# Designs tried in a protein design chat: VH-VL binders against q9h9l3. Part 136

Target 1, 176 residues: q9h9l3
Amino acid sequence: PRKMVAIDCEMVGTGPKGHVSSLARCSIVNYNGDVLYDEYILPPCHIVDYRTRWSGIRKQHMVNATPFKIARGQILKILTGKIVVGHAIHNDFKALQYFHPKSLTRDTSHIPPLNRKADCPENATMSLKHLTKKLLNRDIQVGKSGHSSVEDAQATMELYKLVEVEWEEHLARNPP
Short names: E, the ipSAE of ESMFold2; O, the ipSAE of OpenDDE; V2, 0.75 times the mean of E and O plus 0.25 times the DockQ between their complexes.

## First folded at step 7 (VH-VL)

Design W7 (framework fv_unasnemab; at its last look DockQ between E and O 0.23; V2 from the best seeds 0.00; counts 0 for: pae O 7.8 > 2)
Fold by ESMFold2-Fast, scan of step 7:
Structure W7 (fold): chain C 176 residues (1-176), chain A 122 residues (1-122), chain B 107 residues (1-107)
Amino acid sequence: as target 1 above (176 residues)
Amino acid sequence: EVQLVESGGGLVQPGRSLRLSCTASGFTFSYHYMDWVRQAPGKGLEWVAEIRNKFNSYTTYYAESVKGRFTISRDDSKSIVYLQMNSLRTEDTALYYCARDEYSGSYYFDYWGKGTTVTVSS
Amino acid sequence: DIQMTQSPSSVSASVGDRVTITCRASQGISSYLNWYQQKPGKAPKLLIYDASSLQSGVPSRFSGSGSGTDFTLTISSLQPEDFASYFCQQANSFPYTFGGGTKVEME
């Protein structure tokens, strides 16, 4: 094991017509899949669209949700100095309004060896659901009640572990 | 400044019960796993039990030697972890430490209390 | 249960000596191994976690190495405050288990 965590965030729609994606839940797991953080987060702007079918977030979750500024501080304390794994992780960092060093970032949507193991084109962006089914023989995101960011973060860590040795060696030879 | 303070130790007869408490301060207690580790006089360390945090459903784990007799629990509102010890045996005589299990990148006991002594004797 | 065999059980050393303590797991534990120091009448103190990571505030003369089943704690140049007992501990699976300890004594 190593100082490595996996993250997955859920966003709700704020701003005009709910087109702005604002952080509303964040889940972080350790190398073994234990949950380090899982909180509902209250955006500073009024929520226009809960996007419940995808996010799993409802008005009830906002009642005692952690305000964005406080949640961001808590999350960044966990991420700082660690290798952070995510799927299409740029969306999560954008929602957090955070820059994580590229050398410590691992994006399972952009790891050619992982796609190769799944018999997918190396440079294609494959969904987390597809890669998890092909490589772990596990169905995620199957309910109509929205995605579980905990489930997604756990799947993301397990996917990365399949290529960890190979990919870390590649990055050592070819620094980002 | 992380602090763990154990209490509740004492002299008890075999077959009796005793409850240990560990009061935590200086960190977000509800975010950490908490463990009990004991040490018999002049002997080595023995892990006793762990309770996970709210994010991991307060799952509990026990050493086989105490399973069914000891119960670990916690009160996050008071920042206290407990060890309820029933059907005590002379073999349970030890100094009992409360420890914080840091699990963010690996599992290790980064802070320990100074311990509370439990003596089981007739 | 995973048994942790620690050797030697005691070692006599002088200030400035290099001291090596070994810990062997009965099964593979990856790098889920921690080292603790305990002085008489005191609680254990974390020295090394995840086999080789030095805990903040611990002197650099302490180092850990190994993976799988064989692990080593090294004190490169023993200081007076290092005369103590040392314990390894596996965190790979429940129940967590400790080695029997190594007492580092003056002589």
Scores: ipSAE 0.716, ipTM 0.888, lowest interface PAE 1.3, mean pLDDT 93
Fold by ESMFold2, look of step 8:
Structure W7 (fold): chain C 176 residues (1-176), chain A 122 residues (1-122), chain B 107 residues (1-107)
Amino acid sequence: as target 1 above (176 residues)
Amino acid sequence: EVQLVESGGGLVQPGRSLRLSCTASGFTFSYHYMDWVRQAPGKGLEWVAEIRNKFNSYTTYYAESVKGRFTISRDDSKSIVYLQMNSLRTEDTALYYCARDEYSGSYYFDYWGKGTTVTVSS
Amino acid sequence: DIQMTQSPSSVSASVGDRVTITCRASQGISSYLNWYQQKPGKAPKLLIYDASSLQSGVPSRFSGSGSGTDFTLTISSLQPEDFASYFCQQANSFPYTFGGGTKVEME
């Protein structure tokens, strides 16, 4: 069987008025929650808005951060050939300027059986924080110092494990 | 062109100490787990120790036969793995290999050095 | 500790023969089973990881199968360079443990 990883990214604001979301941190964990990658990443454009309340990114993190092009290469090497789990993962791939094969992508924001376990409408898009609290009895993203992408990636993997058998069987019958 | 070069082996008396080094090149050293594996003359392979990567706080693991006596460590800036061997015993006599562990979700040794010989005898 | 029982301990074979080596774990190890080749005076070389995945650069005549406790390495058509010792290794739990080895020698 293919190996599985979970990814989470933090973005900062670049471009006009800081409205473009650019990658500034990426964390990747394996199936058991071991950290495979966790780096601060320097966007190729000037940072206008660090978005620190949500991103946890501060100016000091950028001083020795890995340039985006280098970091992207490192990250894609880890992702290649693997099932990649994320929450609203299209945003992470957009920030990486990357397309991962849909057949190898799992998005915990879009899994009807997971919503059912949380007593939520199957078509709803639930936040990672709410799903984690409801299904794992765990508080993440606590306080106002920003998110931890390691914590979020680990939570995402644990959420997927709750529905893994059912959802993998569904996808085998219904290839994306 | 991955290379692992061990050094620091030799003849020592029981109860003494020895420090092995493994110099790595040709890959991103700080991302990989690194291991020591030994092979007694004419015998099979025995895993000795592992040190995890920077992302896992360099956590270490040891075979029971060496726990408390051996210490694995690494210097990512120099791409070197060390094995500090204290209270050496005759049964520690072996060829010691440095091995690179794959870090992306499986645990296998994809590259090995040539090894350095440790002989414990009085 | 998980004991790995490897058989046979040696096999005599000729170029072109199909060679099969087995490895049994004392408890379930899922697919966390690796195979290595070791030639005299040389370090081990990885052949197969995760029970059945072929390492890059290894000839396709090598294959691995099995899961749980019973595993097999197969050389479909033995070549002169394949005379060597072969070891299995479990990576399910610490300590990692190796089989006793199988020496493949010329008949």
Scores: ipSAE 0.047, ipTM 0.660, lowest interface PAE 6.5, mean pLDDT 91
Fold by OpenDDE, look of step 8:
Structure W7 (fold): chain C 176 residues (1-176), chain A 122 residues (1-122), chain B 107 residues (1-107)
Amino acid sequence: as target 1 above (176 residues)
Amino acid sequence: EVQLVESGGGLVQPGRSLRLSCTASGFTFSYHYMDWVRQAPGKGLEWVAEIRNKFNSYTTYYAESVKGRFTISRDDSKSIVYLQMNSLRTEDTALYYCARDEYSGSYYFDYWGKGTTVTVSS
Amino acid sequence: DIQMTQSPSSVSASVGDRVTITCRASQGISSYLNWYQQKPGKAPKLLIYDASSLQSGVPSRFSGSGSGTDFTLTISSLQPEDFASYFCQQANSFPYTFGGGTKVEME
């Protein structure tokens, strides 16, 4: 069996009016929830909007942040060949300017058995916060200090583990 | 080209102090953790200390054999990592390497200096 | 502390031989194991990181395997320039620790 990791990224706003989402923090955890990677990342373009309320990113975090191209290389080395779990993970990959093979990707925002377990419509897109509360009885993304990408990655992994056996069997029979 | 150049080694008596320096070039120094590793004559490698600069703060780690006696520090503006060695002992005699950390899920030393020799003898 | 037991301490081999070096950790270190080569009078050189990842520029005849507590470095076909000492190192937890080393000598 392949190694499994969960990823969560925080983005800041760059470009005109800060409408471009640029990677500013990335957290990766293993199957047990141990932190493998957690770094502040410096975007290649000037930051216009830190989006602190949501991202938790402040200007001070960028002082010694890892340049994007270096961070990207480090992250890709971790992800390569592994099953990558995330929530709405297409956003993370987009920010990384990297696309992981679909057959090795697990998006907890698009797993019907997970929604069913949470008494949600199977085809609905539920938030990580809602699923975590419903299925793990845990509050995440609380307060006004922004998200914790480590906390979110850990929650994502725990959610996936609830349906791992069933979903992996389904994927084996129905490869993407 | 990545280069690490150690200096400050020499002959000292037990109980004395010595300060090693490692000057880095060819890469963005502040983006990497730095380590000291030593090798006694004819012996194997021994990790000594590491200094990290994650999230705008420095964190240091030491081998038990040097805790309380050695201090690792860095000057990112000068691309230098230091090793202050106090209360030196004969068993501290070794070639001291400066090493750069790289990361891909775990840390490893991808670049090493040529080392500087420290001899502690009465 | 995590003890790294490396074996053998020395091995005599000829050019073209398959050489295997083992490293055992006193406790589980996942895949956080690195291998280094050191020639006399030279600094160590990274060969393998994360148990099985080949460092850029290192010949493909070098390979690493293992996870948990038991690890192996393999040289598939020994070359003249491969006569050296080899060290494993765990990066799972502080303090980082090295194996005792293996000297690969010419038979």
Scores: ipSAE 0.015, ipTM 0.626, lowest interface PAE 7.8, mean pLDDT 93
ESMFold2 (binder alone), look of step 8: mean pLDDT 94; pTM 0.954

Design W70 (framework fv_unasnemab)
Fold by ESMFold2-Fast, scan of step 7:
Structure W70 (fold): chain C 176 residues (1-176), chain A 122 residues (1-122), chain B 107 residues (1-107)
Amino acid sequence: as target 1 above (176 residues)
Amino acid sequence: EVQLVESGGGLVQPGRSLRLSCTASGFTFSDHYMDWVRQAPGKGLEWVAEIRNKFNSYTTYYAESVKGRFTISRDDSKSIVYLQMNSLRTEDTALYYCARDYYSGSYYFDYWGKGTTVTVSS
Amino acid sequence: DIQMTQSPSSVSASVGDRVTITCRASQGISSYLNWYQQKPGKAPKLLIYDASSLQSGVPSRFSGSGSGTDFTLTISSLQPEDFASYFCQQAYSFPYTFGGGTKVEME
C-alpha cells in the first residue's frame, strides 16, 4: 500500500490585474493530521493582489518567505510516490506547476460517496467548508482574516477518512 | 551514528517517583517525535508515551494505564527526552526503552536505546 | 483500543526453514503496521514498517504483507541469527499496541 498526505495551498494574484494565481503558502499534513510542511512562499513575480480575505496572506508574510523554486522542490519531495488528498486539488497542482498521477490523487470535491453522506448531489462540486460542517460538524474558514491552509488540509484528510475504505475498494475495481 | 542512552532507573517503593532521561546523539533531535516503551520481566512490549516535535507543538500522548501519573517532556537544547513517573505501582516494574519515532508517511520506531530498569517493590 | 492478536506464540524451526508469523488487528488499520525483532537481553530492532517496507540494513529474507486487519511476516530461509522474538505493532491510532509476540526457537 501507498502512503497518504493531504495538501492545501493559498494563492495570491500576480500578472495583469492580479489575474494569475501564484503559490504563496502551502500546508501538508499526514494521515493523522500532523503538519509535515507549512511555509509562506515568495512568488517569482510581483504580487499585485494579496487576496487577503481568502488567502490570509499579507505583505509581512513575504519578508522571510521561501523562494518558489526552493519551496517547490521541498513540496514535491514530500508528494512524490504518495497518495495526495486535496479539495479541488487541480488548482494546487497548477500553482505548483506539477503533475501528480491520477491513480495517486484523491479529490474530496469529486468523491460521490462523500457528497452522498452530506445529502448533496453525487456529482456536484461542494465547498470544503460545507462538507466539513455537514460531516464533521465543524466550522472552518471562520472570520475575515483569510483561510488557514493547515486547518483546510486537516479537514480534507478527515473528510477522506470517512470514505477511505469504500473509495479505495471502488478505485481498485475501477482503476483510473 | 544514532545513539539513545537511557538513565534514571532504579529500585523504589510504591507511591514514590522517578525521572527517566534519554540522551540522544547522531541526528537532529528537534525534528523527531520521541517515545517511551516498556517491557515487564518476561513479558511483551507496552507503549507508554509520545512527545511530538516543536513543529507539532510538543503535543503529548499517553497510555491509559499511566495517564495522570506519568509526564513526558523534552529539552531540545540538550537533546534529552524525559519521563517523570509519579505514584509508581508494582505493575510499573519494567525495562523502559527510549525510541526514536520516525515519520515517512507512516510512524515507526527505527532506533531504540538499551533501556533502563525500574523496579517498584516492597 | 485496537487489539493486536499474534500467532503462533512460539514456533520450533530449523535453519533453512520458511517461517510465517501472523498478526490480526481488531479493526482496520490500513497499512500502519510494523514488525520488530528482539533477541534475548537486547532492545527491539525494526524489521518492517508500513506493513511491507523493509528497513535499511535488514536482510531480504524478511518480508511483510497485508493490509486492513490481516498481516504476515515471512522469513524465507531461517538463519541462526533469526532465532528471536518477533512483535507486530499498529501505528494507526493511540494508544499504539503490540502483538503478544512470537518466539522462534531452534528445533
Scores: ipSAE 0.000, ipTM 0.493, lowest interface PAE 15.6, mean pLDDT 88

Design W71 (framework fv_unasnemab)
Fold by ESMFold2-Fast, scan of step 7:
Structure W71 (fold): chain C 176 residues (1-176), chain A 122 residues (1-122), chain B 107 residues (1-107)
Amino acid sequence: as target 1 above (176 residues)
Amino acid sequence: EVQLVESGGGLVQPGRSLRLSCTASGFTFSEHYMDWVRQAPGKGLEWVAEIRNKFNSYTTYYAESVKGRFTISRDDSKSIVYLQMNSLRTEDTALYYCARDEFSGSYYFDYWGKGTTVTVSS
Amino acid sequence: DIQMTQSPSSVSASVGDRVTITCRASQGISSYLNWYQQKPGKAPKLLIYDASSLQSGVPSRFSGSGSGTDFTLTISSLQPEDFASYFCQQAYSFPYTFGGGTKVEME
């Protein structure tokens, strides 16, 4: 396998009415699903809404969390120069305040062959939960205690691997 | 500068125990997999054991020849990986290297220590 | 266990020669194959990982190729510092296993 990682971030609400999505957890896995990074991250702004039902983040996780500036440096060191796989990954990069080259970015929410395998319209944006259930016969993001970003990153990598050969060939012929 | 320094080798009789240590510096030790690889005098390399990082629950793996006799462990606060060797046999005689397993893209040993010599003799 | 068969066991070569070393896995290992160089009295040094990726700082005269069961390490133009032993290693499954080694000696 190529030097490729998958990322999934959890965000909490900061700013007015909790409308700003701020990084509060990040998980990164390698090609085989081994965890390279998994830390709770303390946003520089006051947390207004933990969004616990989705993020799994609670006030207790913030007590010893890594400050955003330090976490960002650690994360970017892992991502730089690698092919980075994610689901709706633009949101993760936005929360990291980071620009990753399009040529090294793989977004499983926008890969037409992946949707085709799931019997979904090629241009539809399908949730990670739906694609994982359809293609891997696995239930993720179960219950009301929030998502596991490790589980999500692992599922994302496995989904990409289903179309990797086809999609890498497509990208070689049609560079972004 | 990444450095790995092994210690704890020596001459020991069959059936006895020995504990090897490997002190790491120059990188975030807690984020890496660590391995022990040995080399018998004048022979090739033999992988012995691996311990994964905290994110992967410190999972351990062993070569069949050492399973049940050797235990790999680590202390992330001190940046040390250990190899506890029990019930030593003459065939365990070797130079023991610790190595860093770079697993971010694929699995390979990108840094090695100089090794520590273990001689099991009666 | 996956058996790694390396050939030749030794080769005599001169500076400027093209040297090829082969490694065969007893079962498919995809591209999870690494190559190491070892000089007498020294620890092994990583040359190639993932079958064909050149490690940073390693001269471009070294190259790796292959996938599945058959792999090759090539030194395009042998230099004096390249006289050493070379080992392949599979990282596909535990236990990790090494080839028997190839000693590249001066002719």
Scores: ipSAE 0.211, ipTM 0.746, lowest interface PAE 5.1, mean pLDDT 91

Design W72 (framework fv_unasnemab)
Fold by ESMFold2-Fast, scan of step 7:
Structure W72 (fold): chain C 176 residues (1-176), chain A 122 residues (1-122), chain B 107 residues (1-107)
Amino acid sequence: as target 1 above (176 residues)
Amino acid sequence: EVQLVESGGGLVQPGRSLRLSCTASGFTFSYHYMDWVRQAPGKGLEWVAEIRNKFNSYTTYYAESVKGRFTISRDDSKSIVYLQMNSLRTEDTALYYCARDEYTGSYYFDYWGKGTTVTVSS
Amino acid sequence: DIQMTQSPSSVSASVGDRVTITCRASQGISSYLNWYQQKPGKAPKLLIYDASSLQSGVPSRFSGSGSGTDFTLTISSLQPEDFASYFCQQAYSFPYTFGGGTKVEME
């Protein structure tokens, strides 16, 4: 049975010179693209760099944001025991300070059949924007207001669904 | 513990209105889809309406038999889902259940209230 | 609308019997099928979701199988508390639809 979700997180810069990436927004969608979670998250440390061009995060989003520890608990409740799909998902897990079992993790930046469908080298790491344009004929991450983590999570799930049957069969024969 | 408690049922005449309420407790109400399912005396189950959560813009869906007459709504601050029933017909007579739709991996009604009875008769 | 045909409409069985109930969808619904148990005067209770996933707290004698259009609920060794009505429900598309129900009665 399908127990699968897709996740995308946005990070802001904290710590010395804003070099530490701290979770500031998380979006999770189910198999059909329905949104399970979408909250702005307040880092426990002072935000030095909002990284707005990429994150879409601004000071006003932090006013009613969920504190990190509370948000982390909510998010982990949704992810635990499920197949979690993401793009370069190790960055999201790192921001969540969380380890998800490799056997239940699907990273659309490292699925050879997906790259093949997009006429890209099987061993290359392609951006979510590129794969979405090539395979779904849709432009995401447009403009200068930052990325929509909901849009990114939905695109990631749709991309995975293109190769789900063949990739799950591959993983069954070649467990990670 | 998760609880759903329906209220508002009663005896009404055809063509009149009735408002059902379902008060939820024991979970983060605003995160869940909520549904109404009815059961006519001695009959099976019929899905009536669904309202989605805040993350999905509170979108609503209805069975064709009630579309245009019934309105599902919710108040997340009070953890209540409502069913406004207008232009009631004798065939709307049923026990009305409130149910929580668990949608994280699939869609299913994991918790139900005990129901509230609606009788439409002259 | 997707029509759910449930068979049989009733079955007489004894404690210890293996009981099977079938549900057929008028079109493919993948694995978006749920099974509920209803005892007289009570609300339905979820037994199985996504065709084959056992709900927490439900005894392991209950199992579900199938995909596409044909689904089965099995009770491997019927217990006294299992005499009840059972309903399948598709969650593939709106409107959600239920089967007509199966009454499991004591023989």
Scores: ipSAE 0.402, ipTM 0.814, lowest interface PAE 3.2, mean pLDDT 92

Design W73 (framework fv_unasnemab)
Fold by ESMFold2-Fast, scan of step 7:
Structure W73 (fold): chain C 176 residues (1-176), chain A 122 residues (1-122), chain B 107 residues (1-107)
Amino acid sequence: as target 1 above (176 residues)
Amino acid sequence: EVQLVESGGGLVQPGRSLRLSCTASGFTFSDHYMDWVRQAPGKGLEWVAEIRNKFNSYTTYYAESVKGRFTISRDDSKSIVYLQMNSLRTEDTALYYCARDEFTGTYYFDYWGKGTTVTVSS
Amino acid sequence: DIQMTQSPSSVSASVGDRVTITCRASQGISSYLNWYQQKPGKAPKLLIYDASSLQSGVPSRFSGSGSGTDFTLTISSLQPEDFASYFCQQANSFPYTFGGGTKVEME
């Protein structure tokens, strides 16, 4: 297997009216879905909106959360030099204030063969929830209590595996 | 510097129990999977057990030959992994190694201790 | 259990020789195969992981190849310190299993 990990981050709202997205949880899994990292992360700014419906983050999770600067160092140590898989992964990298090489980045929200397998338009941006239901027959992000970033990272890796062979061949012929 | 130091080996009669310890230093012990691998005198390597880290619920796995008799456990506060060996048999006679299972990309034993000798004999 | 068949059991070689050791899995293990070196009285040392990745600090004369069921460890130009036993190990599924070992002896 490739040196490949999948990541999913949860963000909370900081800044005026909670409009700024700040990292508050990060989960990273290996190729087989084992958890390499899963920590709640304390933003350096005051949290205005926990966005609990989506993030699953509540005030109690912040009590012993890892400070952003420390968490960022730990996360980047894991990601450096690896192929990183995510869904709409640019949001995760933005929250981490990090630029990962495009040649080592795989975004399951922008893989035409994956949409094709799900009977969706090839150039549409489909949600992780929709693709996981269609292709893996599994319901994720259920209810209004928030998402599990571990569950999302695991689903993202499994989705990528469905198209890994053909997509890596495509990338070899059409380098990013 | 990564170090793994095994202890607790000795001579024991069949049917008795023995507990091995492996003290780790030089890395964040709580982040790693830990394994026991044994080697009978003059023979090859046999994987015995693995314990995963807290992120993976301390899940344990065992070789069929030791299931029900051996228990792997860990104490992250002390950086120690244990192997509790019950109902010992002469076939359990071996040098027992503690190994760190590096699993960030793939699975492999990147560091090993020197081993502790267990002799099961009447 | 996945059985690892390693060959040869022993090989006599001289310094400068190319040495090839093979390992065959009883079922597909993708690239989840590692190679270890063991010298008398010492613990095993990791040489190659994930079939072909060279461990830091290991000389470049060691290389690994293969995927699925057939794997090879090659020492391109044997050195005096390379006389040792070599073991393959699959990490695809539990229980982890090792090959029977190959002893590389001085001719």
Scores: ipSAE 0.487, ipTM 0.820, lowest interface PAE 2.6, mean pLDDT 92

Design W74 (framework fv_unasnemab)
Fold by ESMFold2-Fast, scan of step 7:
Structure W74 (fold): chain C 176 residues (1-176), chain A 122 residues (1-122), chain B 107 residues (1-107)
Amino acid sequence: as target 1 above (176 residues)
Amino acid sequence: EVQLVESGGGLVQPGRSLRLSCTASGFTFSDHYMDWVRQAPGKGLEWVAEIRNKFNSYTTYYAESVKGRFTISRDDSKSIVYLQMNSLRTEDTALYYCARDYFEGSYAFDIWGKGTTVTVSS
Amino acid sequence: DIQMTQSPSSVSASVGDRVTITCRASQGISSYLNWYQQKPGKAPKLLIYDASSLQSGVPSRFSGSGSGTDFTLTISSLQPEDFASYFCQQANSFPYTFGGGTKVEME
């Protein structure tokens, strides 16, 4: 296996009017899509809005959830030193309160060759659902019970693999 | 100390069944994929079956030679992985090893038990 | 199934010798190749994973290289405890398959 993982996080609303996005679930998969980590996470502050339609998180998931500080330590231990793939990954790193080196970060929402393959403008930020449908002919985030961060992380890794050779060559010639 | 201990081997007639057990200790069993690998007397290694962890829905995989006859399962509460062997053939005679799949980003068998001997003879 | 061909089947060597074992996959397996050592009457021991990563506790005289279909295990200076059988194994796809093994024997 490669030194490469994909991550997807689910956030709930905390703070004023539930506007702050706080980590409530994190899934990490390896290069082949096997799950390395998948836990519900208890935010350190009061949950105002579960955002269940999108997050899939309900009050019942918080009862035995891993406290944020502990979960963060476990997650960072997995991510450190690896190439981390995500979609709009800055949001995940922000929720984790973590800085990952740009040279080891791959964001499938900002890879021009990937958008090109999907017949999308190279500078646009396309949704994970749209790219997965266009390029993998697969429907994700279906139904009304919320998204699966495992499903999203797996789709993200598969999308990156479509452009991996081309993009890694580009990055080797043009280090960030 | 990280250990895997196999049991349940023995002498059995063709067409009969046998169940092997492998008890794990010294690590978080539920995080790992578990495999069975066998070695016929004086021969090389042959992978038999794998069972994945709860995060990967306990998905199972089998070598073609045992598919439909063998069933791998696990009990995370007891830290045991099982191999149920049905319709045994003389070709199934081997030393059966339990092995931990190196789950932390690499697929490799980093811990092995000492093995349990299965002899299928009439 | 992916077939793994090891060569040589056996090699006679003396302490201090450089020993090279090769493994060829019938299909591309990227870097999903492991090397194991097995001594008589004992279970296999992991030496190298992901083609070139040295397992913790394994002496630095062992090294692995290669990608795709051609892989090599090298023992730079053979020691008395290194007389054993060596097996490669691909982890690219199911079923996992092992090479036929190489016996490293005393001269």
Scores: ipSAE 0.051, ipTM 0.698, lowest interface PAE 6.3, mean pLDDT 90

